# Designs tried in a protein design chat: VH-VL binders against Prefoldin subunit 5 (PFD5). Part 10

Target 1, 151 residues: Prefoldin subunit 5 (PFD5), of Arabidopsis thaliana (Mouse-ear cress) (p57742)
Amino acid sequence: MASSSSRGEMEKMGIDQLKALKEQADLEVNLLQDSLNNIRTATVRLDAAAAALNDLSLRPQGKKMLVPLTASLYVPGTLDEADKVLVDIGTGYFIEKTMDDGKDYCQRKINLLKSNFDQLFEVAAKKKSVADEAGMVLQAKVKQLTAATTS
Below, E stands for the ipSAE of ESMFold2; O stands for the ipSAE of OpenDDE; V2 stands for 0.75 times the mean of E and O plus 0.25 times the DockQ between their complexes.

## First folded at step 4 (VH-VL; framework fv_clesrovimab)

Design s07 (from c13 with heavy chain D101G E102Y D103S)
Fold by ESMFold2-Fast, scan of step 4:
Structure s07 (fold): chain C 151 residues (1-151), chain A 125 residues (1-125), chain B 107 residues (1-107)
Amino acid sequence: as target 1 above (151 residues)
Amino acid sequence: EVQLVESGGGLVRPGRSLRLSCTVSGFTFGDYAMSWVRQAPGKGLEWISFIRSKAYGGTTEYAASVKGRFTISRDDSKNIAYLQMNSLKTEDTAVYYCARGYSYGIYWEGYFDLWGQGTTVTVSS
Amino acid sequence: DIQMTQSPSSLSASVGDRVTITCRTSQGISSALAWYQQKPGKAPKLLIFDASSLESGVPSRFSGSGSGTVFTLTISSLQPEDFAAYYCQQFNSYPLTFGQGTRLEIK
């Protein structure tokens, strides 16, 4: 099992140790928040792509497919390929999909991102609780010290 | 060149401990999840442990067969993943592979696109 | 645990043959399946991820299909270097699990 600082452990720590613990915990929380924001942004973009694919599938066959749907989706320029889309899988790579496969791909990736977000959110919440507790113990110790020197 | 190199395997008696290392080169180690997968002589593949990148929580997962006995860890400053194996049993005899999990960009997944050559662990009296 | 069953466990084939290996899962896994090739004395190599996506550098004769609980790996025209063991793996939930493997041998 990984060792974690409980309130009891924190109460035994000096002010400098508590500052270091809080600083480390805050850095970890910030890193996790950046990742959560990245997932949130990607989910919004995939939702938009899924909506664009749904709109496109409602159009009559034979319409010109020359307009890019999103940064992640492209429609073939010819009527013979009107039922195919290219999906940007990131870092410049593309996967050719049929319209139905493209929708399924987007839905699976949206579901994956939601699952990843939920898992990471729980980890971030736990780390934030540790950071907040370290901050409260630190604040209490500083106040006790300040009151003692004023007496 | 992109590679994983395992070390630390050997012959050990039951009940003893052994630590495996996986040294990584050619990519940004800290961005990827790392796994250990083993293969007993003449048998199939068995996943044993996984550790996520720090950006995705640095959390760990274990197969039931090793839970409580094995610990996976990583040192991103040295580009090394570790597997600490305690209370070894004869059924832990296997080739142990270090493998890179897909954990880049906006998500992570547990399939393995890069494997080391393996290190052999033999547990016998 | 999600159980992975491959069929057949072993098959014999000739160069130029079309070969299909099936992987069945005890629970639905959507498209969260990968296929690996392992040659004797070597580490496994990723062939297919997300059930049907070909890994970079893998020959186009390899293809994957399926979703949910039934998946297939197909080699359209078997080459001498394809005689190896093949494994499916699910990554929908932990613990991660592999099929028992399929050994592809010369007829």
Scores: ipSAE 0.333, ipTM 0.715, lowest interface PAE 3.0, mean pLDDT 81

Design s09 (from c13 with heavy chain G105S)
Fold by ESMFold2-Fast, scan of step 4:
Structure s09 (fold): chain C 151 residues (1-151), chain A 125 residues (1-125), chain B 107 residues (1-107)
Amino acid sequence: as target 1 above (151 residues)
Amino acid sequence: EVQLVESGGGLVRPGRSLRLSCTVSGFTFGDYAMSWVRQAPGKGLEWISFIRSKAYGGTTEYAASVKGRFTISRDDSKNIAYLQMNSLKTEDTAVYYCARDEDYSIYWEGYFDLWGQGTTVTVSS
Amino acid sequence: DIQMTQSPSSLSASVGDRVTITCRTSQGISSALAWYQQKPGKAPKLLIFDASSLESGVPSRFSGSGSGTVFTLTISSLQPEDFAAYYCQQFNSYPLTFGQGTRLEIK
């Protein structure tokens, strides 16, 4: 219903208007695809951090030193202090958490990123549909112009 | 200096429209989601709406109390967020705050590290 | 909608006191909770996010704890500038919702 209305409006547009519409829509789709890839990357990093925290909890550490598990996770100090971690929230920032809070934090953010990916994917798919329709209408109008001038 | 400055508030009669603006400075506006939060006289805080950055879809959400009447938008070239308020009711009387989502747009979360000073909207006959 | 209930709605305290404010949610929100301070005539100020993370520049006497449905804000040694209203807020799901507020008054 929205696509039928949109296509009807596009049929009334000139070639220059359709070119501008398609160019803008393509740029928006590319931006959204980059953002989807960013969410995917952040999800992988948080999954790795969660796995590292789980491994640490099965093998408690008693040594007084800062131990990086991944680029996203650091465990400072002795066994008592090893319950505190610094977690990269996927944007280059770190938050100090207890080990259990760190695990809950990672899982909550992973769930959010997965939900956000699905929602953004739908937005990107709808925008791509508009870009594709504009391209089809543009091609048809260019072909009509070519046929009229070469007939 | 990072700051949010609201404008556009005033006294209006029920059924009329008003547009609020939130002008931002001191940070990269386009990277952040922005929200409107209101507070009725002597009452608590009520979240009204937010808008995501364009890179993360530019999507919007609304509280049920304002859905269909209010529209949030943004102009990243001017560093301004807007709240278009239509069909105003007496219960819309409040101080309206513009607020910045601290968690970078990727997480779609809404907790607010930076607030404007507020603009007063009074809806009465 | 997730309902947020703060207790107490108001309390009186003296400088140096330990003060605890509780926030209860109608549904589990994991750690998706923030605390704000608001002084009369001023905008709210973020104190705590993700239930227990202290916002930059906020004094260490403020701390948050809890997960799921029960959360607390603690001020370990109350100072004169701490007399204000305090609000909890969930950001686990839309619509975002706030508690009704707790007014902290001088005894």
Scores: ipSAE 0.471, ipTM 0.761, lowest interface PAE 2.1, mean pLDDT 83

Design s10 (from c13 with heavy chain G105P)
Fold by ESMFold2-Fast, scan of step 4:
Structure s10 (fold): chain C 151 residues (1-151), chain A 125 residues (1-125), chain B 107 residues (1-107)
Amino acid sequence: as target 1 above (151 residues)
Amino acid sequence: EVQLVESGGGLVRPGRSLRLSCTVSGFTFGDYAMSWVRQAPGKGLEWISFIRSKAYGGTTEYAASVKGRFTISRDDSKNIAYLQMNSLKTEDTAVYYCARDEDYPIYWEGYFDLWGQGTTVTVSS
Amino acid sequence: DIQMTQSPSSLSASVGDRVTITCRTSQGISSALAWYQQKPGKAPKLLIFDASSLESGVPSRFSGSGSGTVFTLTISSLQPEDFAAYYCQQFNSYPLTFGQGTRLEIK
């Protein structure tokens, strides 16, 4: 819960229990940081796809081909007559969209990813707070033990 | 054989508890957010709860009708999602479906591409 | 909560007919809408997501359109296996909500 309440509970824990709590919390923080990086990377890819769609809509000229405009955006058929795009939504699965729907789709997904990043960032911050607090209580307990031993 | 299999349904008295399980096979369970959706006899669909993967926070959402009474959880090592139902009411009588959110772990939008067969919960005195 | 209203609540049709079902939302949801088919005693099956994207394995006679607050599911040439209940669902915000359903029956 609150940090003062959490610290009170930790003060009652033994050194071995605090070490286990700290180690587990650190592992969870690392996992969440990796996930935040995944969201950030996906957001960058979709921003690039949105920019490419804007460029394509201004100049629908070119050769007949299947064109990867970014890692997440492809144009099937004739570039001069392109009415549809293929958008990679992850694991190599492509969704076919019209040019206008493609822009709206990318913007909605970008907004969703930004919201998800903020939510996950808050979860990660809380987990890091727990890990840091466990470390501080552990350090204090070790000092108490060594002081008792040397006196 | 991609499938979800619900279990744990039955007849219970009002005020009692029941735990539903959803056993998953044929896909990487830990990558997906999972939901529970129920359907009262002769009625439409009602979403009740959602849980994100642990890598993406493991956070949960609940419909107002069950908030404070139901708890969704998951055990990725066993490929099982759970719904703990406390303080059951007669209006909780329904078929309970476990459903997989059809989106990549980073999106978790809440539309469902894979559903279990359902398990029936009847709350009656 | 976002309220979802389907029309009609029931519809009778013949094989080969073109049928349309409409879903209206109490507030704008952009394209965050899915359509499901449910047969008696069975779980729902996803047909359409993101308002207009056809789920893999779903026949091309099914199509979705719309954005904002008005959405349509169309079956271009009704087949015997299409007689079922159909539900729309929004996923723009929590709680997730479904329409009341439309029952498609043999004429």
Scores: ipSAE 0.510, ipTM 0.763, lowest interface PAE 1.8, mean pLDDT 83

Design s19 (from c13 with heavy chain G110D)
Fold by ESMFold2-Fast, scan of step 4:
Structure s19 (fold): chain C 151 residues (1-151), chain A 125 residues (1-125), chain B 107 residues (1-107)
Amino acid sequence: as target 1 above (151 residues)
Amino acid sequence: EVQLVESGGGLVRPGRSLRLSCTVSGFTFGDYAMSWVRQAPGKGLEWISFIRSKAYGGTTEYAASVKGRFTISRDDSKNIAYLQMNSLKTEDTAVYYCARDEDYGIYWEDYFDLWGQGTTVTVSS
Amino acid sequence: DIQMTQSPSSLSASVGDRVTITCRTSQGISSALAWYQQKPGKAPKLLIFDASSLESGVPSRFSGSGSGTVFTLTISSLQPEDFAAYYCQQFNSYPLTFGQGTRLEIK
């Protein structure tokens, strides 16, 4: 999570060790970027679900509607009977919630995802810094080797 | 079948080390955060450590009672979570449960929907 | 650390009774609370999460309510299999903390 100055340690590594370190760090950064995209996508979906629930709560009862809000939230049936929402908890099961509980659920999850994104972004930035540092030290050592061979 | 199986418990003298393992089957282990929760004889539950999935940073947290002495880790290729316990004290005597954090990979909500049967650690002179 | 206080520490009840267990927190935790059931010699089982959401497969006689610092677990009509220990847990901040537990015994 936090990066201390590791350049001194990297300066002590051989070329093969630095290459391995950079390759691993690059793979970790790519994995974290995929995860950040997953959080971002989920946040967009939940924002849409929250907006749809807010709109639904303002509509007159009696209209038939089946609204797929997200993979995690559905509103089945008619508005006269739509005082409950089915929530997909990610295990293939659905939990019934009232409209107010459904709205609170979405807002809580949105706030959680935003917090998680910020935390993970910081971790990814530090991993990226390590990868870049390893790349710089590796490049410097390769140039030294090449200069020694061709000078 | 979805299950967690703990192993590695036993009787050990104060100051010694012990390594617990939690072998996972029936779900994609690498997608979940994992925790260790212990229970001293006749007492309540105490959370001691957790580890996030590698995809979400692989970060760890520890209860103050074990920080600096215990280390949580995971081997996703083997579907095993570990708890390395160093400098054991009599107060560490407990049943140790491995538990799955119900985070679904993105929400990071640390409550536990799946538990192992527990492994007993007794620290006695 | 967030301190979790359960009341009562133990109670005796009969099949068919309505039972309520309370959990109080030293700091506000919004709805970040779970309830567990533990039978002797067994691992805990999740009953409720997000203060009021029933875990899949948990009977509807179990319900949770509350937010902030005061939470309750209610069993509307106690069944023989419900005699167990019950624990609340907060997941608002680290370290994660549990209540001391409530033992539900046959009267």
Scores: ipSAE 0.505, ipTM 0.742, lowest interface PAE 1.7, mean pLDDT 83

Design s20 (from c13 with heavy chain G110P)
Fold by ESMFold2-Fast, scan of step 4:
Structure s20 (fold): chain C 151 residues (1-151), chain A 125 residues (1-125), chain B 107 residues (1-107)
Amino acid sequence: as target 1 above (151 residues)
Amino acid sequence: EVQLVESGGGLVRPGRSLRLSCTVSGFTFGDYAMSWVRQAPGKGLEWISFIRSKAYGGTTEYAASVKGRFTISRDDSKNIAYLQMNSLKTEDTAVYYCARDEDYGIYWEPYFDLWGQGTTVTVSS
Amino acid sequence: DIQMTQSPSSLSASVGDRVTITCRTSQGISSALAWYQQKPGKAPKLLIFDASSLESGVPSRFSGSGSGTVFTLTISSLQPEDFAAYYCQQFNSYPLTFGQGTRLEIK
């Protein structure tokens, strides 16, 4: 055994050990795929919020009531808070920002989500490679054992 | 109660090893990234290592000052984060804090909303 | 690595004073900055995140502002319990880095 599971190391493993490795790797890949989907969903929501904020910045300021612009963006209706927005970044709480800070905030979170997606996608690809390799080695060993016992 | 409790600190000679533990309670440990931050006597804060949740890759990062000598790990079944410290130097003398990264999973934003009380590591001959 | 420089390194003030601490970064970090308070013998406590968002339970006299490379922490009316060290931290990229700290002392 080594720090990483290469094909050479896997060939040294017994059938039960390879089964455990493959099952664990498959579970990890599925967990990572769910996480990638969560990031995609959040990116779509924030892209919509950023578009709504950009649209708002082009409109004349007026007396506004608290209104939903998207599922993730609301504008307060108070006179002293006319330039403020409430942003939901997917945490279950709204974060209060000024219009300009809100635009910068959304863009930063979008950039972060995209960067994190790329990093996680790479991790998922590597773990899938391990799962697939373990599966191939396992299948080969089972076939060898079956062929030997039929003689 | 939501808390982090560090243990494993003490007096150690240069070149030896220590393992620090951070036991967490009051929140779902497996959902959060965890960090170690240290503070030398009379000095400022230095981030040294972090580990992501397993759902978001379980990846680790290290400050250059400890890379190759320290290893961060976690045991989600026991709600414990570890810091294995090898080849200790006198400049590793510090209070070591376990901290929870403010991480709602998808953002991986490493600022620290919850800190332990710290454990003291003194590396001296 | 992103270098974090706080100014001043120390200051003396009286209860009721308005206090401002500045944090400058060697590279742009957008709004990826947090502020912490640390009292002697205690762990740091989060005050501000995302440059200007007040952490739950933190008194409203604390506020943060700035973006890019220049950030400020302001205490609008200093209270006795506010005499402490203050640290800024960037979380835009690894390695995470802190400012050297600002010590706020009784005048």
Scores: ipSAE 0.486, ipTM 0.768, lowest interface PAE 1.9, mean pLDDT 83

Design s21 (from c13 with heavy chain Y111W)
Fold by ESMFold2-Fast, scan of step 4:
Structure s21 (fold): chain C 151 residues (1-151), chain A 125 residues (1-125), chain B 107 residues (1-107)
Amino acid sequence: as target 1 above (151 residues)
Amino acid sequence: EVQLVESGGGLVRPGRSLRLSCTVSGFTFGDYAMSWVRQAPGKGLEWISFIRSKAYGGTTEYAASVKGRFTISRDDSKNIAYLQMNSLKTEDTAVYYCARDEDYGIYWEGWFDLWGQGTTVTVSS
Amino acid sequence: DIQMTQSPSSLSASVGDRVTITCRTSQGISSALAWYQQKPGKAPKLLIFDASSLESGVPSRFSGSGSGTVFTLTISSLQPEDFAAYYCQQFNSYPLTFGQGTRLEIK
């Protein structure tokens, strides 16, 4: 349910002001939807990295270097670095972890992304409600104008 | 250059208001969450408030000590973060730092990789 | 609120010494911990994030370890520029909280 005070303010606005408000609100909703997609993409990539790390942990040390790398997981090619991994955490940054620490790290980041998605989804839903309300008030005012010109 | 510059501090009497500004240069301000952290004379660090980027909701968080009295905001077109401080108390006397949250955009974790020089707020009668 | 307790509150050391500072949390925070260095009259500087990840540009003599409720910052071979205050900080939940600080002073 839309706020009565928000609707009251919109009812005082002219058609041009309502068009500007709706256009701005729609742009904000689109920005939030893009961000939600970014979180989803990162979650998928980290899930793949976690699976790859689990697979690596099941192999003998000498064979770990033969495991294919994922887009979010890199394993050093040297024997002295066989127990280290690089995890892409986003924005071009990589974190160096041991095999066991890397698995726990990926799970923590996946849990954060899922929580962040839920929080942002709620914000986006509220912003969409405002955009929809502005659209409804705008439609009502346009219909009133049309009725006046055809009466 | 990549930097944060705070301004607006000064000497003010209890019950008054003050607005701090944090002017940002050298990076895309709108992509980052920003925080205010304060430090009373001879004391440790206290996180006060933070604001998320508009792309991630523009929502805010506050420490209990300032909730209802302080308001964090941002103007992405001007590259400025603000802290509006109302009903100031002697206990609010501190150096106020503006800090950038190094959260890699999607994780919303509050560690701070870039800090301003600080601006001093003294609340006394 | 998550309470952060550092030990010791202060210590004296010599150049070349190995120094360890401990941070204890009132509840589990996984690896959601950062360490900062602050010199007199200056803003804090990030050293470590995610409990053990070294910030870009920070010397390798600094290292962090721990998970859950107990964390350590280690300086393997103390240098003259390392005499400063050190703070731990949790970012597992809001409000964000810092330890009271550890002052590292020259012997």
Scores: ipSAE 0.487, ipTM 0.762, lowest interface PAE 1.8, mean pLDDT 84

Design s22 (at its last look DockQ between E and O 0.04; V2 from the best seeds 0.00; counts 0 for: pae O 10.3 > 2, placed apart)
Fold by ESMFold2-Fast, scan of step 4:
Structure s22 (fold): chain C 151 residues (1-151), chain A 124 residues (1-124), chain B 107 residues (1-107)
Amino acid sequence: as target 1 above (151 residues)
Amino acid sequence: EVQLVESGGGLVRPGRSLRLSCTVSGFTFGDYAMSWVRQAPGKGLEWISFIRSKAYGGTTEYAASVKGRFTISRDDSKNIAYLQMNSLKTEDTAVYYCAREDYGIYWEGYFDLWGQGTTVTVSS
Amino acid sequence: DIQMTQSPSSLSASVGDRVTITCRTSQGISSALAWYQQKPGKAPKLLIFDASSLESGVPSRFSGSGSGTVFTLTISSLQPEDFAAYYCQQFNSYPLTFGQGTRLEIK
């Protein structure tokens, strides 16, 4: 993991070192942006699942059906099973939860995703600043060498 | 075969340094956050440090007892996590476990896979 | 830091007994709690996460309950292989913290 460099430290680097630093920083920023998009998408899906679960708990339905909330959450769609949610905990295992426990589970996971997004966004912003500064120093150094008479 | 194997422990004098390694096999190392957890002789578990995956920022955290002295790192190309331990104290005497944290998006710090541990003894 | 207190610190029980271990936290952690089993000379093994979710491969006699600041681990019918130390752990915030452990001795 690369440490951050000051503009002054970057100005001491050669063009090849700056290109490598910029390229690495850009790759890191792109990876983090992909992760941020994944968190955002998951948050939207969980918000929708939580809303669906809230709506289902209020409905006086009599027909039995299994309603998928997310890849890991399912709820029976009958009145007598309206208080049950099945949670996939991995390796094909499911844990039965009450409707209230299911809502609390969804809310906790949503809160985690929002917190994780904020933390990762801050990291991505710092990495982007490093990438942008490396690019500026690189461009300035190339300009200085181009201004000199070269073969 | 899914496993974590710690190495690098031993007997060391106070004030010296050791580097512990955790070699990973059987899963995609780069997808997981990794932690070090230690256990002093006859005592309970103490979380020491973590490092997130590169995809989630590669961020690190440390217990107050080791901040400024220990550094966690990872080499995803070699499937190895490291713990660099500087300025060792007798209080650092423990079995050091490498442990795998939650996979993916929620960043939940519970440990579903542990190594067998490596013993660090700090004494004269 | 979130302090974790287990009770009892140790107990002795017979095979077939129902055993409960309590974990109390100094502040609310919702359901962000895990339970581990550690046998002598071995690394800890995850039993339960999210307060009540049984880890794959763990016998159904183990169960967890609780939310907020008080949690319990229950072994419904103790087996000889359950001789071990048990630890609770919060993962609501960093630093991650463990309870002091409960030593279970089978008579």
Scores: ipSAE 0.580, ipTM 0.782, lowest interface PAE 1.3, mean pLDDT 84
Fold by ESMFold2, look of step 5:
Structure s22 (fold): chain C 151 residues (1-151), chain A 124 residues (1-124), chain B 107 residues (1-107)
Amino acid sequence: as target 1 above (151 residues)
Amino acid sequence: EVQLVESGGGLVRPGRSLRLSCTVSGFTFGDYAMSWVRQAPGKGLEWISFIRSKAYGGTTEYAASVKGRFTISRDDSKNIAYLQMNSLKTEDTAVYYCAREDYGIYWEGYFDLWGQGTTVTVSS
Amino acid sequence: DIQMTQSPSSLSASVGDRVTITCRTSQGISSALAWYQQKPGKAPKLLIFDASSLESGVPSRFSGSGSGTVFTLTISSLQPEDFAAYYCQQFNSYPLTFGQGTRLEIK
């Protein structure tokens, strides 16, 4: 048994206090899960941008056309602009980079997002454990209350 | 109008406490991490504390110079960040700025918005 | 902790000059560096993030370069409003740290 001290504190709480704790913990878990999804979505977009930059570097430059390579990446259609791209940073904003700087930018940001995901996942797991413990204690107290009321 | 406004500075004796407030307007406060950065008279900038948004865990960081004495917190319902400063020392004398991180998913600690600062003077 | 060594500590220049400020870090920070401008009695203002990305609304005469441990801020043609203090800041790891600053004065 790993969490006896936390559970012991919860078992001293009244039903109303325990309901409030559970509700707050559940709300925080939901927010953290949404945030994890945001990070995952941004990572997918940056992975796609990195792949598009790699594919673009293998092709002849187009002189007159804007080339939508992904939903978030456009290449300017002039010869003089072929060495620069706009990069979607995962928030709906774009920044201008050279082709090489764009690849480096994507990789650094991908590495950051993966690290942030791992850290946030651990925070979410700990908060979920609190929510689950509170739920178990609450369920046990409700059962005890029902038994006491009928006796 | 997007702004940060610090308040709560003043003159205080060593060993005493003071609480600074950073009032936020013009943007969704709950989406952002917030830091406190100070500047002693005629000196450079020193980052001292950081609080992440609740959506990203609400975690905090502190510089060694203030850890154990200062506590950062936030009240998203009031759009206020706080810095509780206990056991103040003469070397804590500075202008204190609150500052906003540019955006939160990267957890990058550069600051695209700063308040005007509030002055804390710790002296006998 | 990551030490930030900013050079020079002060410099004098004339309007129209090209100026360069250097920031060195005690360990590699990839591109996790920002530059700020601070005028007397005012809060710092972000100029450059990610070593070379220009913040919205900042004049194009400002530019940043570098990666790893050596970074530069360049003002290509100094204007009267550019006389201020300049700070570099790393955001690779906590604690966040700043350079000691460079004061840019009228010659």
Scores: ipSAE 0.461, ipTM 0.743, lowest interface PAE 1.9, mean pLDDT 84
Fold by OpenDDE, look of step 5:
Order: sequence, then C-alpha cells, then structure tokens
Structure s22 (fold): chain C 151 residues (1-151), chain A 124 residues (1-124), chain B 107 residues (1-107)
Amino acid sequence: as target 1 above (151 residues)
Amino acid sequence: EVQLVESGGGLVRPGRSLRLSCTVSGFTFGDYAMSWVRQAPGKGLEWISFIRSKAYGGTTEYAASVKGRFTISRDDSKNIAYLQMNSLKTEDTAVYYCAREDYGIYWEGYFDLWGQGTTVTVSS
Amino acid sequence: DIQMTQSPSSLSASVGDRVTITCRTSQGISSALAWYQQKPGKAPKLLIFDASSLESGVPSRFSGSGSGTVFTLTISSLQPEDFAAYYCQQFNSYPLTFGQGTRLEIK
C-alpha cells in the first residue's frame, strides 16, 4: 500500500471515519508494541543464558560457584556436571541437553525471536504510519471546520 | 564518514524568511526520516519538524510553535533536507540542528546523528 | 503532547561519584525514551535509546533504566569528560518532546 494512495483515501473520509481509523490503528500499534516488548525481554534472557552457557562450558567439574536461590540470595555451590544443562523451554518444563545442544538451542531461539521481532517491527511501523497520517488528516479537517465556523 | 552539515543560518529581521539546508553523507539518505531540532540561547532542545522517508509516504509534521510558518522538505537526489522558515519571529532565534531519526523497539523518533548546527538570529 | 520533566535541573558532583538523573513523563511511553549528552557549543550526542540500550561507542559507565513514566540515567563513576548537560526525549508519539535538561557540574 502506497502511503500516497492511503492519504488520498483518508482525505475522502469523514471526521468520524478518520477517528475510527486512527483509533483502530492505535490499538493495533499498542498490541504490536506489547508483542515486541515481550520478544525483547525474551531475547535479553536468552542472550544472558547463551553467555552463561559459554562461560560455563569453559569451567571444569568441581569449580566453586555461587548459586542463586533468589534474585538477591546466593549460596556457595560446586559445579557437578558441566557437560549437561537443564533448559527452560518456556512452558514451565525443563529438559536436559548437552552443553552444545543447549548453546544451539539458545542460538536458534534467539534467531527465531529476532526474525519475529523484525517482522512485527515492520508491521508496527506501518500501522503507526497509518495512525499518524489519519491523525494529521483528521486535524486538518477539524481545523478547516473550525475556521469555517469562525469566519 | 557519516555526517550531517547544516547551513543557511544568519541574522534576519522579524517577518523575513530564511532557508536552512542539511547536507548528509555516509548513509542512504532516502531510507531515513529527518528532523529539525532547535535550541534557543541558554535553553533546552525543542523538536520542530520531521519528514519521513518516501518509503513511508514522505509525510511531514510540525511543532505548534512553527506550524504554518515553517516547511520541511527533502531532495533525495541531492542528499539534502531543507527547512524553509517564513514569518520569522524573535523567539525563533536559536541554533538549528538537523538530525537523523533512527528506529527503536517500536518506531523511529530518536536521533542517532546530529549536525553541528547553524545559528539563526531574528532581531529588529 | 507528552510533557517531560527531568530532575534535578542541576547537579554538582565529583569525579568518581555515582550520578543518577530522573526523567518523568506525563503519560506512559513504554520504553520509547532516549538520553543525550550535550557539551557547550556542541551538538547533542546520543547515549541511550529504548530506555536502556547503550549506543555504540558510549562508555559502559552510562546506563539507562525504567519504563512507563519514570526513567533514569546513571553514570556509575563520573569522569571529567562527563560534565555536561543531559536531556531525555520521548519518541512514543509526535510531537517529539525533550526534558528541560540537567546540567552536571563539578563540585
């Protein structure tokens, strides 16, 4: 959809129609924003996990480490099996993987999220453009009406 | 080298017109939205206008303070953005920056590249 | 329009100090916030975008946090070159708006 053509169509719309269009577009943008935010959050988490796995893979068995019990509470621990990890697959379940498989999982997941993000980002941008354009046309029409009334 | 270079600033009397230019290099100009941001002496930053890339319709918008008086435009063949300033007022006195908009998580709107600025002084 | 309010308007600190600047918005902007540094006679420089993403080339001592209506810029250990003005800016919607600025001065 060419933006120029969309604007032309918007200019033919009534005020109420433009309001509705803008409102709908805004709603869609908000929903997409939420999705994008969720993807970002997940990506950050996975990046951290990938980094952790990389670091962990370089550590020998028996290495002393701090184990988090909560976000703020840590206890001393010892690395037992460094060649296997438990992976949170996002459904509340954990699966055991080799270290390499764990790394691969994270990378694949990150790549998938990135792809999804890019796609949704483009859609959001287009929706935002529609919303903004509708708003501009709406404002122009309102101003014209106001000017006509005061003249 | 990626850069923006403003020009066209100067001293003018109220009611006069001035046209600012922003020449860009080092990136695909046509892919980016461009904005003008001004800064009055000793004051903060004020966004005043943007123009979208042609890919997004080349639409424009203005701050209330300049709407009806200023016009933003672009020539992608020359890699130049313009700000036509008409009916200048004393309160328009400021350093004027052109800035490239980049995309955040949701959409464009923050400025990752700035020109050095050009000074506009409106005085009787 | 979205109003941006920075606090404090001015701040005195010493080299090595931890400094925090706050930006509040009149409505929720998610993470559509950027931070800029401006030195006298120079153009603004982007530091942070998307509230917490560090711009390439910016020292790691700079960090951004927050979402919704409250955002913070933090300098973990102030360096001599960090004394400047700082501005927050929302890009959630047009018109784009800036905070009034925070001047960071030497104590």
Scores: ipSAE 0.005, ipTM 0.582, lowest interface PAE 10.3, mean pLDDT 88
ESMFold2 (binder alone), look of step 5: mean pLDDT 91; pTM 0.935

